# Ledger of designs, part 13: miniprotein binders against Ferredoxin--NADP reductase

Target 1, 346 residues: Ferredoxin--NADP reductase, of Oenococcus oeni (q04hb6)
Amino acid sequence: MDNEIFDIAIIGAGPAGLFAQFYAGLRELKTALIEATPRIGGQITALYPEKTILDVAGFLGISGRDLVNELKLQTDLVDSKTFLNSEVTNLKKIASHFEIEINHHASFLAKSVIIASGNGSFSPRKIDVPGSSEAEQSGMLTYLLPGLSEVADKDFAVVGGGNTAVDYAVELIDHDCHVSLIHRRDNFRAMESSVTKLKNSRRTNFLTPMKITGLSPKKEKLEIELQSVPDGAVKRVSVDRLIGGFGFTASSRTINQWEEFPEQFNQGFLTNEAQMTSIAGIFAIGDASIYPGKSDLIATAFGEAPTAINQAVNYFDPDRGGPQHSTSLNKKEVFKHDRIKSRYNS

## First folded at step 5 (miniprotein)

Design a28 (from B0 with T44Y)
Fold by ESMFold2-Fast, scan of step 5:
Structure a28 (fold): chain B 346 residues (1-346), chain A 81 residues (1-81)
Amino acid sequence: as target 1 above (346 residues)
Amino acid sequence: SEKVTIRIEGDSPEALEKALYEILERALELGGEVYIEWEGNELYIEVEGLPKEALERIKELAEKIARETGVKVKIRIKEEK
């Protein structure tokens, strides 16, 4: 990773983290948003994007998916960096800065940290068959979608029977990939329209009902050994990459191993009125934070985000002063968005 | 080496979400690991890495949620070998 220094590193791309990124961008701070999964939206996106949310001010009933989309549109108006597929595996203090370790292999520096990871970190469940460790180490087995700009014309296998696997397969065919969809049953517990799209596509091959019994990395391709569920017949297929589309595992084990681990109460990080944790320069917002009288609402997290960002600035640059007036914001960024342009010019 | 598996079926997404977050919070408090699949009207949860007594508490919580929300639950404590 780049060894540049960020003003703020935000951990977690749920609603709290997305709004914090947007507000930090309005303050012209060099910001990194770090998300362990390939998607923004946190638990809302992972578990139930269609749920109607009634208690976010300014929206008369909005779906989780649409709320995340609105937050992304705001973030796109500001100069901020987002790192997906990036798990924070360690947090360490180096002189006046924090070193953020990502995926045990890469790190960068930040002057302050905002923890916005919610009540738990979700990670994909892993395949356990002969050859799976070697396949993962070679990059031929993954559990998250790769960068979609580099996947055209590749052959993928996706294993799983739920929305995660089906959504992965849909995105891959939409980016000109061929997909072999592996599932131990002939039916999928996923959106009917998505399954129908896959069935109608010449880019999709259904390998059902089948289970994976072995993986063998070859120099150019991954060989997958499959076994028919009804009769045990063995079949082999070769692909560029296998993606596991299972459910998610939730654990606090990784965060609990950080060298700089702030004090907790009832699974949340204790904060003061400035959203600052027990460790100076580390802040927490949203469901990751706890203080007397806290309410675990998305609306509450939206108020906590500006407080944490402004107090982080006070921590690393106390002479900078408070935020500029909202009416003085550079209107060029605001009016680049088609919806805002249409609203004022129609 | 034991785990509890919970299948929750219901027509109310709100009830399924409530069940998920209450079980998740309790299991993580106890130091367990939780596996989740949510597909349509069915929520599947596995909790492992806890003593049998703690898994039994998770089972009791799931049964309480079913009584309070009207969702249908199927719960089993299994040995993983």
Scores: ipSAE 0.217, ipTM 0.654, lowest interface PAE 3.5, mean pLDDT 82

Design a35 (from B0 with E29Y)
Fold by ESMFold2-Fast, scan of step 5:
Order: sequence, then structure tokens, then C-alpha cells
Structure a35 (fold): chain B 346 residues (1-346), chain A 81 residues (1-81)
Amino acid sequence: as target 1 above (346 residues)
Amino acid sequence: SEKVTIRIEGDSPEALEKALYEILERALYLGGEVYIEWEGNELTIEVEGLPKEALERIKELAEKIARETGVKVKIRIKEEK
């Protein structure tokens, strides 16, 4: 999407960003949601998917995972683009637009920006070896499972020794894939039942103790260079895709390198009551934002999202006016959802 | 550079989540880089990019959380190349 101009770019697919995307869709704005990780849900998905959440209005005792799923169902009702595995590595102002740089190479333009990245950037812990950037750009290196309906009889490598890598490998063999499991130690610190399942499967090949020393995308396959940890012997294997399963890294350092970097206080971007930062056209919501009297609750972020979206419109299109008091979407897609059909088909 | 490794286990998901959030928030505030991974039923948090004195404060925070919530913590400060 390097030739499209968006009305709004939302950085971060946590609860705040997901609801902002949905509300922008209700206003029929051309919206990009940009997420550094391969998965939506932000902090909830990374840290506590099974947590029972007690302080989100309208949901009595919902789990983190189920809350993210409900937010996704809402965003699926609107015309919006979501870019996963996409880290915003620079933000720059060019005339009346913002240039958003993704993964140090691609860029696109937006009329306004909403920062919804939480308390810091949550990204998959990435492999850093010769060829890893090219492998990731080609789609041959990823950090999340692909669509599982399309992977039967494909050859995957998974690298990592914790629950993430082992769970990925189990899911892949359950979908008829062949998996080479790479780990620097000869033992896995993961659920023992899952490791036993992999050991008992003819679809699993253990490449341990080995480390990855290089990646080379070829025409149809990814070539992985491996080095034996004990003796340094080099081995090469060829797979359709490599999946990294190292868990997540949290850091604020990437954002600090943006050319347009709004003023901060106590790790949050200072905003006024319009959710606008120190830089006109850049807004912040959720845990990424701070103002006098702010509460760091998911419910607070849900209120901030519509405010930021409506004020962004006032910034780039002041003649468009404010929102109508009705939040109903007049699109067929809303009424095609089974939950809505069951309530309004009378 | 030094790093602190905190391994947390317990039978209360709420206590584990509270420990994770408190440690994460403090480490990020101090400018550290935090690595998070689940290993079996144990949560591993690694904090690096901070002076040893700051890592000791993260260690003290983890010990305080263990006393207040009853989670079990194993803490190691190690120099990494």
C-alpha cells in the first residue's frame, strides 16, 4: 500500500486501537491499523489472554482472549486495512500529511495519526542473523502461524524452546505439516505433554542443540544455515517457511527515534482533552496517553478512541463537521452478522 | 552488560498478571528492555539495558510482590556478553 493516502493511521492493535479502527469505520474513514506483532490484542494477547476481566462495561467476567475476539468481530464489520508484522520505525511530517515508515523500508501517507501502542512496543522477539530482514520481507520468516487451511504437506521450521515454539509446532503437525524444530539446547522448557506429542510424531524432526547463523531466500524455499552448539559444525536445511517462537519484547526505544516525536511525561504522550499530542495531527489514546486525572483502564481507552477519531477529522477536514448522535452503521455488513440478525429479523 | 532474570510461578492467575504488570511498568519506566516468555507453567521475565543498581531495584520489586501475593519468584542477576 505504498500509493494510498489514508485518512487515519492507527499505531497499535491493542483494545484501544481496535476500537478506534471500528469507530473510524463507522465514520467511513479510510483507515490503516498498524501492528508490530503478527497478532492483534496487544498486551492482552501477549501477557494475559486467560485473565478474567471485571472492569469492562457490558461484559461480565470476560476473558482477555474473548474480549479481543469480540473487538475483532466489530472491526470485521467495517472497511479498514490491518497491517500485521509492521513496526512503525519512523514518523515524519510532509506538507499536509504524515509519512509512516514500516520496518525501515516501506512507507505510506496518512492525514492524521493515532498512537495506541500501550505502555511500550510489544513485538515478537526477532531473529537477527544475516538474511533475516530479507527473509521476513519475502514472507518466508514470520512470527505467527499462517492460515491453517492452506498448510497441509508444507515443510516448516520452528525455532525456539518455550511454550510459543512448541505450541506452534504442535498446531502445525495437527494440520498435517512437517516441522523441523530448532533449539539451541537439547531440552525444551515447555509443557511436557506437548513436547511428548512432538517426539511421538513422524512429522517432527528435532534439530537440537543448534543455532541459526544465516537465512537465504531462494525461488521457492528458505535455506537455513545451522551451527551445532557443541562443535560448531555447519548444516543447511530447506523449508517453505521459518516461524520464530521466542516470546515478546517490550521496549519504548523504537518510538523515541521518530522524527515527529510528541512530548512525554511518565512514559505516556501528553495530550489535551481532545486526545491531541504536542504535534498537531498526532493523537494518543489508551495507555500510550497521559493527562491529568487519567485512569489506565480498558474502559477509559474505549472512551478516548471516538474522541481522538472525531478530533482527527476536525484537524484534516474541518468542514466535515462533528459526528451524528446516532452510531448506527447503515451498511449491509452490520446486519449480515448472525448475532445482529437474531435480534433484528422481526 | 548485566541482566536480571525473574522466574515466577503460582496458582493464582491474578497474582501472576499483577506481578508481570508491575515489573514490566517499572522496567520500561527506567528505560530497560524486557523479554517475556512462558515456559511451562512458569513466567520468565528478563530485564536488560539498565545499570546494575537499577536491576537491583527491579529485583527488590519482584521480592516485594512475592511477599504481598504469595507467588514464588526465582531471581538471578547475571553478566551477559
Scores: ipSAE 0.296, ipTM 0.702, lowest interface PAE 3.0, mean pLDDT 83

Design b1 (from B0 with R7E L24F I36L T44E)
Fold by ESMFold2-Fast, scan of step 5:
Structure b1 (fold): chain B 346 residues (1-346), chain A 81 residues (1-81)
Amino acid sequence: as target 1 above (346 residues)
Amino acid sequence: SEKVTIEIEGDSPEALEKALYEIFERALELGGEVYLEWEGNELEIEVEGLPKEALERIKELAEKIARETGVKVKIRIKEEK
C-alpha cells in the first residue's frame, strides 16, 4: 500500500470516468482515476477513435479521439492522480474504507468508489514463440506502452500490423524513441496518416515482411530472432524492449471476481437515482450502470458523473455540503491553461 | 466450445466502427471474451467463451448489420476439440 487515502477512486478512464475525475477535482476531492490500459478514452479509443459523434452536447460534431482529447484538457485543470496500466483486480471493504487492489497488489484506500469501466476490461493479446514467457517475466516483452517520461533515446521493437502496433510506434517516436516495426507483410492495415508519419521518421526502422521466431533476454537487452517471410533468411536485432501490438481481448471476468461486487441486472450494475449501487459507498456511472429509464449515451454519462460524485461526498462526509454554483477553481488557476488564456486575452 | 471470427470490410470507416461497436457490445452482454484488431478499412472480431446458441446470435447480428450498412462480412466458426 502507498499509505495514501483517497476521497474517491474512479475505475475506468472512458468519457464517464474522465468527466467524473474533472468534476471531483472541481470539488477539491483527493481523486484517483484507475485505467487498465495504457490509454485514456475506454471504448472510444479502442473501438471508434475516428467516428464522428453527433450526440454530445456542446459539439456540432467531434471525432472520438478529439472528444477524449478535450476531456483530457479538462482533467489537466485539476489536481488528480491518474494510474494507467492499472487493472483493479479486487475491491475489499475495510472498516469505513475500500481497499483497491491493482494488478494483484493492494495499492491504496478510498472512502468511496465510482465504477466507470463500461461493459468490461481490456487485456492485451500475447505472443507465443520460444522465449516469450521468459522475456515477459524479465519485463523486456510487454503488451502495453511503458511510462513515456523515461523512454527518450531507448530502442523499442513493436510487432503487429494493425492500428494498435502503428499507434504504439507513433507514440514512441513522438517521445524520442527509436522504433523497429516488425510485421509479416509490407503493408499495414492502419490509418494511412500514421503509417506515413512512421515512414517519414528517421526514428523508425521497418522490419517487413518478417516474423518473430524467437526471443532471448540478455543481460540488458532483448535479442529478437526474425525470419524473412519470402525466403526464410534469419536476422537478429537487439532492443531495450519489445511491445506486442496485436490488439486487446475484452472480458468481464476480472470485475466479476471482486470481493465487493455490487448487484447486476443485464450485465450492468443496478443503481438508484443517486447512482449508488447495492453496496453503500460504491457508485456506478455510464455504460457500467443500469436503472429504469436509462439511456446509453455519452451525454447521459456526463450527467451521471456529477450526481455520483456529489452523492459519494454525502456518503463519506455528509457535513461537507453540496457544490457551489460553478467551480472550486479560482479565476487564476483557470487562466493557466493556454487555450483559456488565449481566449481571454484575445 | 466454439470460437467465432468475424471479418468486416467496407468503404465507410464510420459504418465499420458502428458495426464493430454493436457486435462488441452484444458479445460482452452475453459474457463472451472479445478480441479486436483494426486493419485499415477491415476489422477482425474474435469471440470466445460463449455457448453455441449465443455464438449463433452473434453471427445473426453480424449478418443483419451487413445487410443494413452495406459492409462486407465473412464469418468463421471454429470448434476447439
Scores: ipSAE 0.012, ipTM 0.439, lowest interface PAE 7.9, mean pLDDT 80

Design b10 (from B0 with R7T E14D K18E E25D E29D T44E)
Fold by ESMFold2-Fast, scan of step 5:
Structure b10 (fold): chain B 346 residues (1-346), chain A 81 residues (1-81)
Amino acid sequence: as target 1 above (346 residues)
Amino acid sequence: SEKVTITIEGDSPDALEEALYEILDRALDLGGEVYIEWEGNELEIEVEGLPKEALERIKELAEKIARETGVKVKIRIKEEK
């Protein structure tokens, strides 16, 4: 990390983590938000982006996707760093700091840690067929969208049948790509309007019901071997890239192997009313935390985030003082956003 | 070792989410590795890395969830060489 020392490392970019990052930014703290998956939103984005959420204060029903988008707009108002495709594989205490290990490599130091990873670590479910490791290493197999500025007229394959795969395919055809959509079933369980858009597009080729049985990176193209599900007939196609969008893995094994591992009860980290775990300097919020009387709601996590941030400051810099009243914040920078700017100058 | 595949179908996203959390909590507590795929009204959970006795506990939990919530549950157990 170029000798970069963070005030707080926040693990998990779900609603709790995103709001913690935003609030920390309002306090002008240097934070790293670390997310194992290629997308923010945690479990909401991975599992139920289309779900209508009824119990978040201030919204009369909001989809998971729209809630994550609103949280992202808040974090964009503050100076903070987000690391995607970054699984925290170890936490070590070195003197007065914590060493954060990402993807089995020691990466940086933080003065405190906030665990906001929900009920487990999520990472993209990877394709495991002959040639998949070589394809990923060459950059021809990925699990997130590429930069979309120069992809027009390129050939992509997307594998998966849920919202992730369908959303990837829609984004690609909106950027003038040709997409071969591969799925083991001929039915997609994704937003109906998105599936209809793909079916009506001449840029979409449906390779269903088929499964991938092999990948062969070649000079400029990836050859994909496909097998028909009912009869086993083999077909080969060549594309510029393959994007996997067929779900996530969840495991507590990585967290359980951390050298600094806080006490748990029912898969949650025990905390006190300051959101402090059993290890000084490590806090937990949202579904990752548990205490007497806890409610497992997104709204509860939003209250826990500021508490954890303020108590982390008390831990590593007790002389800095408590939370600033809103009038003490740098209002001019915050109000540069168009949505806020019109209200500020009215 | 063996793996268990649990397919859950239901019209309520809340019911599917509750079922996911109950199974995930149990599987992770037992030290298992869990693969999740959620496609609309169908949730598929694969649990592996556990001894047969532990996988049977996961199966029993899934059957209990079906009885108590009315979601439709299909369970497959496969031994890996």
Scores: ipSAE 0.126, ipTM 0.564, lowest interface PAE 4.6, mean pLDDT 82

Design b2 (from B0 with L24M L28F I36F T44E)
Fold by ESMFold2-Fast, scan of step 5:
Structure b2 (fold): chain B 346 residues (1-346), chain A 81 residues (1-81)
Amino acid sequence: as target 1 above (346 residues)
Amino acid sequence: SEKVTIRIEGDSPEALEKALYEIMERAFELGGEVYFEWEGNELEIEVEGLPKEALERIKELAEKIARETGVKVKIRIKEEK
């Protein structure tokens, strides 16, 4: 339904994708940043938000979480669109544009594509128990948060032990839902403050240590069969919906099914010096890309992003010309931003 | 099809991260799918969608990583569903 054509579709909201979106914004390009998971930051957010990163230029040392936050603050300075919970399920060339399919349902057009998905496409890890396929087909089992405007007083179960499950549970209780939090262990790999908030809420019921052994969709509710890990005792609960927050699976399976699938070498998309893949108009950066002499560093991805953006412009609009020097870009309206003004004048 | 489950324990987040990435790379190269769950000093990786000979290659890689980084690795290959 949206007839808007983007200049660049950027696939993956890890550090490479975030910086590409920011730089494209400084060039006043219309970009769509597309992320399959509910969170930005890619592997950093999923695996090591608290790790101290030492090899990013400009920082003596910075946590993964803080680096992602700084990258987001940069993207917030420019006109950009980010689509979370959005898996690119197909890339197709239509006339002079690319059609990007999202979640097997929606699609839009872009003049060029930058693949910034890291070492593989991350998608939610699925529950595999008797009845799970039927539950998913009925919409009673999902792996993403529902629209939160119409969920008040509903009963949810969330299964998982990481930040995804805990964050889902926090959002749900903040929208007046009741949440049964299911996990096979008594501890959680999530922010302590979020776990404490859940423990202090009368809307949260902890079902730990327990595992799901079966799902049975009924006419209006999902019945969940649970088994206690230590003693095997069976318990059943009925909820409006189950949300899986099991972490993620990494797979090239969806990308391998794209109609426009660029050539790979050693799991990376082979690129030339312009970051262009084997398919004209499709670029790759960061850990998704490979070329002779490449180093798999965040710092390397930051250099690749501007190259890919500028070469994408050269591909779809060769008469536009090159970027302004950094000094000229710094004189743009961003220097009037209150935070930057405060930083320079305090 | 079979799956291999690799449980890795170590005090170095860098070693666990390296193990995850190398196992993902090998699994994708062979056409497999990787599931993972990271909790403190423990990383559990499941690789599936591969024939037995390919899973043996994943097992060998995990054992190599254990020798090189000093992490403790427990590996199980089991018939899946």
Scores: ipSAE 0.026, ipTM 0.446, lowest interface PAE 5.9, mean pLDDT 81

Design b3 (from B0 with R7E Y21W L24F T44Y)
Fold by ESMFold2-Fast, scan of step 5:
Structure b3 (fold): chain B 346 residues (1-346), chain A 81 residues (1-81)
Amino acid sequence: as target 1 above (346 residues)
Amino acid sequence: SEKVTIEIEGDSPEALEKALWEIFERALELGGEVYIEWEGNELYIEVEGLPKEALERIKELAEKIARETGVKVKIRIKEEK
């Protein structure tokens, strides 16, 4: 919640949103990227990070994870803010700006909005054991990372075997937390380097193979009941917080609770050739958008992103003009990254 | 409401990817909620939030994929309790 006014707010950090953020940065626009989950990459990160993608131009086959990493490297070249763990719960129009409400509490202003949320919303998959509802209500069980500025030396448990759980654990140890990693198997389906980092850390305790059978909030800590798989031996541990890292359920259901909610067809937002929705100043790209002749490809979203950004500029600042010629863009200071210098200084 | 659970086993990562993509896309197109878990040669897909007729269509799709790719599938439609 800042007095800061953004030129563009982008909703969703999937491939479409990440490329839109990068291109907006090349145009030197003040941009916010807003993502409901704790991770960038959208559907790719949530469901199939190891899938080999063959139909993204410029890559001779690339994993979903590597594609997201490459997109992140591009966004790191530009000045832009990313807000993770931030669900857009309302859009309002106030005079010449849009007010973006986050998590029913925080808000900020933008001159235009780009919806890049994909085909649906992702919500955390929840644990269902005795005491889980009470633990969640008390704030001792969450499914998203807490604010990391004041967590040093606290004891966390993370439960799950995929990238969500492993990434949570890595982030917590990087912020000086102690982490008990709980998983029903001895093997993790997560990035090998991240698992190795956790195994080499004195801050990580592996509780595998074990499952959670109960949760009990106590006055100051959460008591977790664990059962060995398959022998059933019971163990109890006490932590400050438990974070569920079971991944995410994808849903195409949209609750039309935004005050400014554009017209939809087949669960997608209808757009014209400028990527503008039925509401002036609100655009949609990627799988969130629909128009005659659209192809649902990542490559299509990459073409839609620059169009939406440039048309958003035409909407809020029509005298600014169009983008510079592509050759001139290569002269920007942002392109002095080591990988770019090694390729172009020949 | 009811849900459909699909357990898929196959030694071909390409066949498992095909099953994941087609079932996921179809379920979202129909307005459902999809959970996916993939470990080694086993893929688990859960679809809910759809009427019985739509869940049956998801089941039919999974059966078709099994016939075309040779993966083993175990499909159950359960009342959500």
Scores: ipSAE 0.114, ipTM 0.565, lowest interface PAE 4.8, mean pLDDT 82

Design b4 (from B0 with E17Y Y21L L24W T44E)
Fold by ESMFold2-Fast, scan of step 5:
Structure b4 (fold): chain B 346 residues (1-346), chain A 81 residues (1-81)
Amino acid sequence: as target 1 above (346 residues)
Amino acid sequence: SEKVTIRIEGDSPEALYKALLEIWERALELGGEVYIEWEGNELEIEVEGLPKEALERIKELAEKIARETGVKVKIRIKEEK
């Protein structure tokens, strides 16, 4: 989707990938972070945002959500591109570079690749009803929240019964949107406080139990056809946008189809102590990697990320040398963040 | 094709997470699709896109996990439309 060559392409925006992005930025590398799902945080965001994590150094009992938020604050301090809803569907070597294919059509080049995709390739589960492809192509059906600065008083529909849908609905009402929440059941498998907040809001309309049976883009609005689950009655509603808040489709199939496919053992990419895979220039970290004595911890992935980044630099630019001390990195931008500024100046 | 739904209940988030990872990894290795809902002490995993014999392997793994960790497991097999 970009015509420039990146130094490093990182596949997967879980904790390993986020920290790798941050560290690459501290080394002033041109970096792309590529994530198949609409959200950062990988498995943490998807599965256990409320879980208290005890085994990440430097945090005294942090929730999964808060850990991802802290990692995001670090990545926001560095210059790097993040591509969400972007599945790497092929990896091919062209001379000294790798061609990264995204969603079967878009591609760009990188000098090295870091695989940080966790236990497999993930993409958002999509709505499959008459008109859904046309709605998505028109931009009226998405699987991500829109930019929230210009959405006040707009009408959104969110479909789904889990944390993703409920969290999307909460964020929208907090930005003064009207939300129709569509779900095939009268109950939600989401954090109780969030569901209660939606039930107490005059900006939320519950369309439950109902299922979507068709979508029709009109001039400036999307018409949604709904069918009542109990009695089969059909009704139509009109909204500015529909947001799909479904779970993940998880599969190793896409990676297995890459032209450059590194050797695997027990579902992980085999690496040496430099985090290098069987293919020169491709590295793996976190749960995507396996080596003798590996511990499957977030803390372990945090140590693997700098190793992989530094060894990637050694691969494509061996004369650049090792990392400079932290005081020699471009930290003036880091000190512009209000949290650091407040701590430093107090 | 058929799908298998695995409902797991336990008081330990660590035990639930370990069970999820083992089932998820096996399903991914076999080329299946996994849908997950986790709320509090209840975890539901739905695996589809696999032939009957592969789903039976997922079922056997879930039963093994229940024996080893003490979590409560309920398994349902549905035929796809």
Scores: ipSAE 0.006, ipTM 0.445, lowest interface PAE 10.3, mean pLDDT 81

Design b5 (from B0 with R7E L24F E25L L28Y)
Fold by ESMFold2-Fast, scan of step 5:
Structure b5 (fold): chain B 346 residues (1-346), chain A 81 residues (1-81)
Amino acid sequence: as target 1 above (346 residues)
Amino acid sequence: SEKVTIEIEGDSPEALEKALYEIFLRAYELGGEVYIEWEGNELTIEVEGLPKEALERIKELAEKIARETGVKVKIRIKEEK
C-alpha cells in the first residue's frame, strides 16, 4: 500500500465516473478515479468518439470526443487522482474500509466505492501465445508502463501498431531505454509525429512486419519468439520486459473475482434510488447500474453521480452534512479560473 | 463453445465505429463476450459465450451493416475445442 486512504474509489472513467470525480472534488473529497484502459471516456472513446450526441442537457448536439474533453476540463478544476491502465482485480472489505486491488499486485484503501464501469469492462487486450501467462505472472510481460525512474538502460520490447504502443515506445526512449517495436504490419495507425520521432531515434529498433509466436521467461530476461509475416522466418530476441499495446478487450459479461461483488440483475448492479448496491458502502451509477424505471442515458448518469457521492458521504461520515449551494462556491478557487468568466467572476 | 469472428475492412472511420457499436451492443444484450482489435482500416470483433442461434443473429447484423455502409466483412463461426 502507499498508505493513502481515499474517501471514494470510483471505478471507470466514462462520463458517469468523470462527472462523479468532478462533483466529489466540489465537495472537497479525496477520490481515486480508476480506469483499466490508457484513455478516459470509456465506451464513448472506445466505440463512438465521432457520434453526435443529441440528448445531453446543455449541448445542442456534441460529439462523443468533445463531450469527454469537456468532462476532463471540469475534472481539471478540482484536486483528484486518476489512475489509468489500472484494472480493479479485487475488492474486499477490511474493517471499516475497502481494499481495492489493482492489476493483481498493488492495492489501496477507500472508505467507499462507486462502480461506474459502464456496459462492460474495457481492459487492455492481452497477448495469447504459448508462455504468455507465465511471462505475465513473472512480471516480464505487462500492459502498463513501469516506474520510469527504474528503466534507464533497460531493453524493452513493445508490441502493437496503434497509439498505445507508439506512445509507450516514445515515453521509454525519452527515459533512456532501448525499445524494440514489434508490429505485424509495416505501418502504424498512430500520430505521424510520434512515429517519426521513433524512426529518428537510435534507441528504437523496428521489428516489422513480425508477429509474436511464443514467450519464454528466463532467469533475468524474457525470450521472445518472432515470426516474419511475409515468409515465416523465425527470429528470437531477449529483453528485460515486453509491454503489450494491442488495444481493448470489451467484455459484455461480468467475469469478476471480487470478494465484495454486489447483486446483479440483467447484467447491471441492482441499486435503490440512493444508488446503493446490495453491499453497504458500494454504489453504482450509469450503465453499470439498474433499478426500476431507469433510463440508459448519459443525462441519467449525470444525475446519479451526485446522488451516489452524497450517499457515500452519508455512509462513511454521516455527520458531515449535505453539499454547499452554488452561491457558496463563488468564494472558491474553482470559480476564479480564466475560463469561467461569467457573472460569478466579474 | 462456439465463437464468431467478424473481420471488417473499410476506409470510413464512422462506418467502422457504427459496426463496432452495433455489434457490441447486440452481443451485450444477448449476454456475450466481445473482443475487439482495431488497427487502421481493419476491425476484428470476436463474440463468444452465446448459443449458436444468438451467434447467427450477430452474423446477420454484421452482414446488414456491410450492406448499409459499404464495409467489407468476413465472418467465421468456429467451434472451440
Scores: ipSAE 0.035, ipTM 0.500, lowest interface PAE 7.4, mean pLDDT 81

Design b6 (from B0 with R7E I36F W38Y T44W)
Fold by ESMFold2-Fast, scan of step 5:
Structure b6 (fold): chain B 346 residues (1-346), chain A 81 residues (1-81)
Amino acid sequence: as target 1 above (346 residues)
Amino acid sequence: SEKVTIEIEGDSPEALEKALYEILERALELGGEVYFEYEGNELWIEVEGLPKEALERIKELAEKIARETGVKVKIRIKEEK
């Protein structure tokens, strides 16, 4: 990715970052959205998908999950790249560009950076049992859903008792997979309708109460060693892939180690009215940002995103011109979506 | 380094969300690493990489939130090798 130069790199796929990605796409900017976790939606999706949100304009109450789904539908209207499982481990300035380091390995260049990481970076929690490192290296243990177009009739195991694991299992059965759901208790602490759907599906096998005690990659399948929690009885199952659904970790340490680290005030990156941080070309929005009079609302972040994008353009390409109304940008792409097309033509 | 684990249990998603964000903000402000898992109406939060005095501040914040919101909060402090 060394030869590809982006106009904008957006760090964090929470609501602020998703809307910034969408708006950058409406402006036809070459955009990268970088997310440390395997899922979009940030803290809202990970922690409170069921919460009814009352203070986002245009919605008469909307769940966190539905809000993220609506934001994803908007981003799907534009040509933009999303990189999941991608932690920004360093940020440095090289001549007129920024070098963004991913996972201590890869790097790419961008003309500007938007920090939308909320209150830190997130990464998936990992299983730690004999053979787990080898299983992950072989690709048989992952913490994200695979590409769902090629998985019909495959055998998956999902381990975890929360919304992450249950949501993974639901998506897999909806794509004609067989799922063994492993949890140390007989009860799941997840959305009741999703658990009921899994219980009513012939594609779901419940392996509860059981814990994973070992993993062994074989040529074609992953062998999982399970122990019954009450009595320690050992059972082995073979699957195409194991997916861990244990939730996430959050850390500020990686961001604090960046070579280009903007000034902070009260845990947020201090910005001016242009959403620009103390470092020219680096912007911050949403919960990652702070300025006098800021309101800590999702709605505020939605206003900050267009401002940051437009000011980033002023920074790296001042001759490009100002913002246009959304209906004037990418009009043909907007009308490609069946939902919008149907409403327009009715 | 000491590790603190906070369990937040309650019937109000809004009260749980407020408690979680306040604890996450304080831990990150103090330079700590936060591990969390949300399951139904229960939150499990682990904080590490903070000095003992900072862990006590996180504990005090969690107890204050429990008093103000009526949310059940369980706090465990564990020393790591």
Scores: ipSAE 0.012, ipTM 0.391, lowest interface PAE 9.0, mean pLDDT 79

